# VH-VL binders against q5vz03, part 14

Target 1, 156 residues: q5vz03
Amino acid sequence: MVDILGERHLVTCKGATVEAEAALQNKVVALYFAAARCAPSRDFTPLLCDFYTALVAEARRPAPFEVVFVSADGSSQEMLDFMRELHGAWLALPFHDPYRHELRKRYNVTAIPKLVIVKQNGEVITNKGRKQIRERGLACFQDWVEAADIFQNFSV
Below, E stands for the ipSAE of ESMFold2; O stands for the ipSAE of OpenDDE; V2 stands for 0.75 times the mean of E and O plus 0.25 times the DockQ between their complexes.

## First folded at step 4 (VH-VL)

Design ub5 (framework fv_ustekinumab)
Fold by ESMFold2-Fast, scan of step 4:
Structure ub5 (fold): chain C 156 residues (1-156), chain A 123 residues (1-123), chain B 107 residues (1-107)
Amino acid sequence: as target 1 above (156 residues)
Amino acid sequence: EVQLVQSGAEVKKPGESLKISCKGSGYSFTDYWLGWVRQMPGKGLDWIGIIYPEDSDTRYSPSFQGQVTMSVDKSITTAYLQWNSLKASDTAMYYCARQTDYYDWSYDAFDIWGQGTLVTVSS
Amino acid sequence: DIQMTQSPSSLSASVGDRVTITCRASQGISNYLAWYQQKPEKAPKSLIYAASSLQSGVPSRFSGSGSGTDFTLTISSLQPEDFATYYCQQYDSYPYTFGQGTKLEIK
């Protein structure tokens, strides 16, 4: 996803700005399209939090995983409130970044919540991230890592 | 024209299996959630659940979880509602309905409804 | 689950009348409320979403209002084709729930 977002800045749940390239490099990236005023989004977000926390925050060895929230909220305040209330400690595109709309179009998102798992070049690993997490839990992450080709070195 | 066309009426016996259909046309089938609603004879509307055709993700009402299965076949833009073993209490009219696009400020209400499939289960 | 209660359960009116139907949610649902019209032997037809927004093609005599727990559907000048059962529905939280319906009958 670094190939697509590398020159942009992302925001943390605490309001800090981070470089996308540094934050996303050598990680499986999940693009999360959701909004606070969407009941399915409010239903799924806690499940994604548990998944994320188990992989990144509470694991003995943190997994190479990051979520980038692409807000479909109606205002910056709604987005910030949603992040504070229900989100995990992941990243988001700033509400006023027009690239939110470019990503929505690139990945053909019309219904939310939508979780798109992508490679470093932006290629889709799966657009069924929600269903896979719900049905398989943490087990689905291994398949994503294998498909992502992260830190695959060419042996001479 | 945007429309949902449902399969014809069914008359079944308790214990039999059944699969009814809802075919979408005139819109991008995989871009909208699709819901199912039950209406028992002389009663009001009961929400069964919704399915997202693009990835077949489902959300059921607790009262219908495990009683019915929602599925889709994207190649023919058709959604299905299935019972493994029918009960007399399943006798009802079943409607499919399209949920509105979130991004046009419609906020997930139903906008287009199928004509309904009457299911009668009698011994 | 959020309970939706409609009042009245049945209403008799004449063509040209102003008709008001109410819907109450057991807890706050903001404006995530829709109204549907169902004629005998027919599928429901969507009238209103987001409490007050008319669906495309719905006559302007229909209007919705309310927020939070109390909602109203108004028909400003009743027409013969408006005799039907009307349902409210919340889509704020799972499971989505409908009111029991209000049957509008000719006087």
Scores: ipSAE 0.138, ipTM 0.694, lowest interface PAE 4.2, mean pLDDT 88

Design ub6 (framework fv_ustekinumab)
Fold by ESMFold2-Fast, scan of step 4:
Structure ub6 (fold): chain C 156 residues (1-156), chain A 125 residues (1-125), chain B 107 residues (1-107)
Amino acid sequence: as target 1 above (156 residues)
Amino acid sequence: EVQLVQSGAEVKKPGESLKISCKGSGYSFTDYWLGWVRQMPGKGLDWIGIIYPEDSDTRYSPSFQGQVTMSVDKSITTAYLQWNSLKASDTAMYYCARTDWSYGSEGYYDAFDIWGQGTLVTVSS
Amino acid sequence: DIQMTQSPSSLSASVGDRVTITCRASQGISNYLAWYQQKPEKAPKSLIYAASSLQSGVPSRFSGSGSGTDFTLTISSLQPEDFATYYCQQYDSYPYTFGQGTKLEIK
């Protein structure tokens, strides 16, 4: 994802800015396309939050996983309110970053919510992330790690 | 150009099964949500639900959950609405419709843009 | 569920008239509202999305306005082909819901 988001900055739900390269390196990245006013998005976001929290926040050893929210909200305020209300402690592209539109085109997103799991170079592991989480829960993450070749970055 | 073509009218008895179809053409079928809407004779429009053809993800209205099944066959760009056991109260016109979607400074919208011509289902003893 | 109420339920008008149809949501829906036109024995046709944006190919005499709970559809100069039933629909919250419809008839 470093290859795709490289020099860009991401934001937290508290408004802090972070460098994409530092935040995403050596992780499986999920691109999450959603909007607060989209009813299916409101239904799925809590499931993604539980999935994320189990892997990153509650695990004794955090998994190499990060979500980058790509907002389809109507305003910056709607986006930030959505993140505070329902999202996990993940990252987002800034609302005014035009790269939101480039990512939508690149990954052929015409419907939301959509969860696209990608490798460090931006290649798609699966574009059915929401379906896999709904049907398999945490079990799908191991398949994503293997496809991402993330185990090859470990010394063992 | 872009169109949704639905199957022909059906006349059924209570307890029978039925599967009606909606074929998309002129667009990328797997890139748009597809919805179903019921209109009972002389009444208004009732939203049944939506399905995403790429992965068959579904969202049903609570009033229709468990009463009908939405499905798709991507190889022939066709969506289906199915009943296992029809009731007289299922008598209605059924429409399929494609939802358009966009985001940016204009905001999100999930309104229907293209409608099928409708399939009339009559269930009587 | 969000209830959508249209007013009036029916309206009689003459060609050339300015016609206004109102739609009220039982709770705030921002601008997540669409308008549809349905002629007798025909499928609905999409007119407006996001409360005020015209669908491609819809004549400019149609316009939508409003936000929150109160919305209006206006036809600035009624044409013979505009006699139809009009429906509003919210897509803010699941399940999506339609108004009961407003039938526009020849005076």
Scores: ipSAE 0.053, ipTM 0.662, lowest interface PAE 5.4, mean pLDDT 86

Design ub7 (framework fv_ustekinumab; at its last look DockQ between E and O 0.55; V2 from the best seeds 0.00; counts 0 for: pae E 5.5 > 2)
Fold by ESMFold2, look of step 5:
Structure ub7 (fold): chain C 156 residues (1-156), chain A 125 residues (1-125), chain B 107 residues (1-107)
Amino acid sequence: as target 1 above (156 residues)
Amino acid sequence: EVQLVQSGAEVKKPGESLKISCKGSGYSFTDYWLGWVRQMPGKGLDWIGIIYPEDSDTRYSPSFQGQVTMSVDKSITTAYLQWNSLKASDTAMYYCARLEWTYGSDSYYDAFDIWGQGTLVTVSS
Amino acid sequence: DIQMTQSPSSLSASVGDRVTITCRASQGISNYLAWYQQKPEKAPKSLIYAASSLQSGVPSRFSGSGSGTDFTLTISSLQPEDFATYYCQQYDSYPYTFGQGTKLEIK
């Protein structure tokens, strides 16, 4: 993730900070572009929460998957309220980090909500993560993890 | 100029199929959700659903789920509303409308800002 | 589904009058509410978004207020072109339901 996030900090919905590289290493990363004022974002976010919860938060063997919220909200309070109300236990770029806008441009995000699934080097696995979750549910993760070429199991 | 131009009025009989259109121009068609709204004669507005033209993702009102189909041909910036078998109760004015939002601004709008002129559909024996 | 109830269903008023129209949601919708104006045989026109924000090009005599479940649209000094039907709409959650409309007629 050093190519796109470097040594940046990410935040949890409770305000705790984590180092981006440590939190994201050896995982399939989903960059989630959304905002509270966007009704399609509010519609999709619970579905993403269910998906994440099933794969990571409540799984007996958590999948190597993490979501990084890239907020398009108009204020830090709107962003935090959105995260508290609808988001899962994933991470976000801090509201005041101007890199939010750099990521939007890098991945050519012209509309929200957008879920961009990326490899460790920032290469796009799919720009259609939202559609894939709606159509296939949990099954779409297997395709993402295979494309990501990360180590999932250490047993032969 | 940003416009949504709808197809002309239709007079149909019960049981016939119909596909009406809504062509967007003057803006990036795939960057905005597009909605459909029904207004029966002398009645208020009913939300049918919305479609995202880039990937054809759709959300329907429960009242319309399975009753109509929304679709898009993004190569000609045109959205469609389609019935497989019309009923007399489908007689109404049908509007398409764009959901407004602006990425990178402090303001996002999910209200309909630009409306088509409407397509009157009359279904009678 | 969130039900939107407007009051009154119709009213008569004179040019220059101050008019208020109310809209009540069956559950909290924060400020995700829009107001539309529709004249006979015309498409609706957006007036207010986010409960109180005036859409570009809409005269300042229109204003909106409210949050949660109770909302109002106010026209401070009625003009001849304001006689129309007004609809509220919530866009907090699908389906994006409309109120039944309020018809404003000239006395």
Scores: ipSAE 0.080, ipTM 0.682, lowest interface PAE 5.5, mean pLDDT 87
Fold by OpenDDE, look of step 5:
Structure ub7 (fold): chain C 156 residues (1-156), chain A 125 residues (1-125), chain B 107 residues (1-107)
Amino acid sequence: as target 1 above (156 residues)
Amino acid sequence: EVQLVQSGAEVKKPGESLKISCKGSGYSFTDYWLGWVRQMPGKGLDWIGIIYPEDSDTRYSPSFQGQVTMSVDKSITTAYLQWNSLKASDTAMYYCARLEWTYGSDSYYDAFDIWGQGTLVTVSS
Amino acid sequence: DIQMTQSPSSLSASVGDRVTITCRASQGISNYLAWYQQKPEKAPKSLIYAASSLQSGVPSRFSGSGSGTDFTLTISSLQPEDFATYYCQQYDSYPYTFGQGTKLEIK
């Protein structure tokens, strides 16, 4: 099965490079389209951070979840600052990677913030990730896992 | 052509309910935040709030919180602003406007780029 | 709430004049500022976004500058169609407050 991010490399807020294929293996992937200059993005990002931290960073058994930030920022520095200030310890597509634009087109992103929950193959589980997190918190993740059909004994 | 078309002028009495509309066309309605702005006669612009049609997420100005309700009907690409009980002080022009963003180096966000023509609401005894 | 204060509230100028309108935020808003033009009995029109970016279709005689708390809208050479009321708006944080407006009238 072809990963939506293929053999591309992702980056952390610290500048580390990570292979997308390895990092996203058997995980529910949240494509996060956002930008620092977007107030709604700044508003939602901390919520996403808490969500991510609860599931991945501080969980006794980390959930099969990863966020991939697809920046709509105006510069690489702006993107980096945004990540440092408000983002969780998730991954991002490099600013200069033209695949940012392809992903935006593929998922018909016409406004931000947008949180698209996808399978590894790019199939959309839900494009209402933001809504579901706001309304249900961690409870929505169980639905994503089930929909993703990943073979992992995980329960919220 | 991207445009917002608002409902016609309203003349109401205090205590009456009212729901005015703003119909979007020429773009993906559900994907853009819409805002409402009040302009009392001879006065400046007052930010009421914004709504995201896709999931009806809302942000209200504290001054308007509980005073009005924003909603949308996605099926007809229409946003609404409603009052349960109008007051004379609600007399004003009400504008809907789209918040746009651009992707890339020329990115801008959360500025109103498209405006409706406005709906005049007059509340008097 | 972030308060936006425009200066002056009104001014008179002649065609060809250089006009400057200022907007001050009660706290830092980076470059999250927009300028709008409103003519009588018309809806506002977007002029500037991100403090200094010109909206598509807006004449180049319009320009915006500033960051943080102090911002300026400049019309390099006033044209007859520029007489209107101008508003700044911050979108740094909710609510996205407007300035009180600056009415630009014919001298």
Scores: ipSAE 0.207, ipTM 0.769, lowest interface PAE 3.1, mean pLDDT 91
Fold by ESMFold2-Fast, scan of step 4:
Structure ub7 (fold): chain C 156 residues (1-156), chain A 125 residues (1-125), chain B 107 residues (1-107)
Amino acid sequence: as target 1 above (156 residues)
Amino acid sequence: EVQLVQSGAEVKKPGESLKISCKGSGYSFTDYWLGWVRQMPGKGLDWIGIIYPEDSDTRYSPSFQGQVTMSVDKSITTAYLQWNSLKASDTAMYYCARLEWTYGSDSYYDAFDIWGQGTLVTVSS
Amino acid sequence: DIQMTQSPSSLSASVGDRVTITCRASQGISNYLAWYQQKPEKAPKSLIYAASSLQSGVPSRFSGSGSGTDFTLTISSLQPEDFATYYCQQYDSYPYTFGQGTKLEIK
């Protein structure tokens, strides 16, 4: 459960809706702020996809990690096109959910792409997720897990 | 108060190297992209590129790629624009500006909201 | 690259006049357009973002309109401090590009 997203519905890359609480419970959550028109976002998204795939899709036991995309695109169609073109099999806030703007304000996002790693209660583990992934790769995830208030023991 | 303060005017000869600076204050330097804009004498504005101070990620205009280098020193909240070998055609006013990706009242925008005062670079024999 | 063309290159006006400056993009940019004001020997100042939204502190006599390829900056009642050069800028795609500028001169 993530306190900041609790009762909300998120969307998958295929357009399906999921309950945020069930999807995010007992996981390290990455809030990903990006837009298709931002060239640095287009460059970073594949790196995040590789990172995500290694942790959750290719691992025998998926790591307790989930990405929630918070779009800074100019329209719902731009957001969906970006997700289909470059994103991994993670989740997103619906484009018309006003909470998208509240999250931007809460985490003081003034530049994109930005990856904010949070605990279940919404406290920031690091607001430099992009830098950490680029410089340390998968090794940074162990630090995030150790900092997180996760209810079960996990090893990758 | 949020401000960008640029280094003073420079007079150089063709072939010389130069590094001009832009110091940010009153805000979190690593949370904003920083852009550089050239204005040749009597001409309009030309976008050079942007740099993200947190990790030195850069995006250059094709017209400036390979001709100039953007960098930052986070410890003194300062960005730099550097030439290895100046040309007479580099004579111009150079501005740094803070770029913010934000949600306005009804839409997202990314625009230069705070500008430095400019550094005049003159390259002549 | 998206080319931005401003019209006119210069115009002369008197205090109290209604002034209109246009900007045309070589391809559709939705509303991803900003307007800047530059006074002689000073840095540019941000006026408008998202084609029509005023920056904080900008007088209401300034307004922006348009979407797609055609955009307009209007000053409804020109004041002495408004004599400057005005630039449009698209931020739809990289590289960001500016119009060539419109110089507003006292008549």
Scores: ipSAE 0.685, ipTM 0.869, lowest interface PAE 1.6, mean pLDDT 89
ESMFold2 (binder alone), look of step 5: mean pLDDT 91; pTM 0.934

Design ub8 (framework fv_ustekinumab)
Fold by ESMFold2-Fast, scan of step 4:
Structure ub8 (fold): chain C 156 residues (1-156), chain A 124 residues (1-124), chain B 107 residues (1-107)
Amino acid sequence: as target 1 above (156 residues)
Amino acid sequence: EVQLVQSGAEVKKPGESLKISCKGSGYSFTDYWLGWVRQMPGKGLDWIGIIYPEDSDTRYSPSFQGQVTMSVDKSITTAYLQWNSLKASDTAMYYCARTSYEYGDSGYDAFDIWGQGTLVTVSS
Amino acid sequence: DIQMTQSPSSLSASVGDRVTITCRASQGISNYLAWYQQKPEKAPKSLIYAASSLQSGVPSRFSGSGSGTDFTLTISSLQPEDFATYYCQQYDSYPYTFGQGTKLEIK
């Protein structure tokens, strides 16, 4: 995903800016398309938060996973409020970055929420990430890591 | 010209399987969530669940989880509601309905287009 | 689950009357509330979404108001074709839930 987003800056729910290359390098990246005003998005976001927290926030050694939120919210404030209230401690494209629209087109996102799991070069591992998390939980992450062509540096 | 057209009435016995359909036309089928609603004779509306046609992700009401299966066939823009073993208590009108939410808008996930309904009668 | 309670369960009115139907949610749902009209042996018809926004083609005599927990559907001048059962529905959280319905009958 570095190959696609490396030159861009991402934001946290607190409004801090992070360089995409540093944040995403050697990780499985999930592109999360959602909006606070969409009930399916509000339903799925807590499930994604639990999934993310188990892999990254609560693990003794963080798994090589990051979520990049691509907002369909109506304003920057609504996007940040949504992140603050329901999201995990992941990253987002800034609301005003026009690349939000380019990513939507590139990954053929029409309805939300949608979770697209990608390799470092932007190639899709699966466009059914939401369904896989709901049905298989943490077990689906192992499949994503194996498909991602990245070096595994967590314990086996 | 946006329409949801449902399959015809069914008369079944307890224990039989059944699959009813809802065909979308006049819109991009994979761009909208599709819901199912049950109405028992003389009663109100009960939400069964919704399905996202693009990836077949489903969300069921707890009352219907494990009782029915929602599925889609994108190639013929058709959604299905299926029972493996019908009960007399499944006797009802079943509606499919499309959500009004669209990507990039402040859409509200309310149903905007409804099918005409499929009457399912289960009796011995 | 969010419980939706409509009042009254039924009411009788005459053509030309102003009719008010209320809907109460057991917890805050912002403006994620829809109203549907259902005539005997027909599918429901969408009237209002987002508590107050009219669906395309719905007559202007219909209006919705409210936010949070208390919502109202108003018909400003009742017409013969308006005699039906009306349902509110929240779409704030899963599972989506409907009110029990309000049957509007000719007096």
Scores: ipSAE 0.142, ipTM 0.698, lowest interface PAE 4.6, mean pLDDT 87

Design ub9 (framework fv_ustekinumab)
Fold by ESMFold2-Fast, scan of step 4:
Structure ub9 (fold): chain C 156 residues (1-156), chain A 123 residues (1-123), chain B 107 residues (1-107)
Amino acid sequence: as target 1 above (156 residues)
Amino acid sequence: EVQLVQSGAEVKKPGESLKISCKGSGYSFTDYWLGWVRQMPGKGLDWIGIIYPEDSDTRYSPSFQGQVTMSVDKSITTAYLQWNSLKASDTAMYYCARHSYDYESGYDAFDIWGQGTLVTVSS
Amino acid sequence: DIQMTQSPSSLSASVGDRVTITCRASQGISNYLAWYQQKPEKAPKSLIYAASSLQSGVPSRFSGSGSGTDFTLTISSLQPEDFATYYCQQYDSYPYTFGQGTKLEIK
């Protein structure tokens, strides 16, 4: 995803800005399209949080995984509140970045929540990330890593 | 016109299997979530679950988990609700409904409903 | 699960009356509440979403209000076609839950 987002800035739930290239390099990236006022989004977000925490926050060796939230919220405040209340410690494209709409169109996102797993060049590994997490849990991550063309050895 | 058209009434015996349908027309079927609702005779509405037609991701209400199966056939824009073994307590009207998210207002709604399928299970 | 309680369970009114139906959630649901109208032997019809937003095509005599735990549906000037059962539904958290319904009958 660095090939597509590398020149952009991402934000944390605390409002800090990070460089996309440094944050996403050599990682499996999940593009998460969701909104606070969408009931299925509120339902799925805790499941994604548990998945993310198990891979990157609770593991002794963090897996090469990052989530980039692409908000479909109606305002910047709604987006930030959603991130504070339900999201994991991942990153987001800033609300006012017009690339939010370009990413939605590029990955043909119509219904939300949508979780698109992508390679460093933006190619889709799977557009069924939500279903795979719900059905297989952590086991689906190994398949994503094999497809991602990254060269890190790690334990899940 | 955006419509959800459901299959006709069914009369079954306990222990029989059944599959009822909900066909979407007038919109992009795989772009919307689809919910199922049960209404027992003379009673109120109970939410069964929701399915996303594009990838068949399902979420069941806890009281219906393991009792029914939701599925879709994208090629004919049709969703299904299925029982392996019907019980008398499954006698009810079953509705399907489309979930819509409005990007301009940031609100969601279950805006379009099917006409319902009456399922009667008796000896 | 969030319990939704409607009051009254039934209500008698005359054409032209202002009618109010209430709905209470067992915990805070912000404004994630919808109202539906159901006529005998017909599917529910979406009336209101987000507690106060009128569904397209629904007459302006219908309005919704409330936030948190207490909500109301108001019909400002009751018409003959409005006699029906009304349901509230929370969609704040899964599973979504409906109120038991309020039957609006001719006085």
Scores: ipSAE 0.425, ipTM 0.798, lowest interface PAE 2.6, mean pLDDT 89

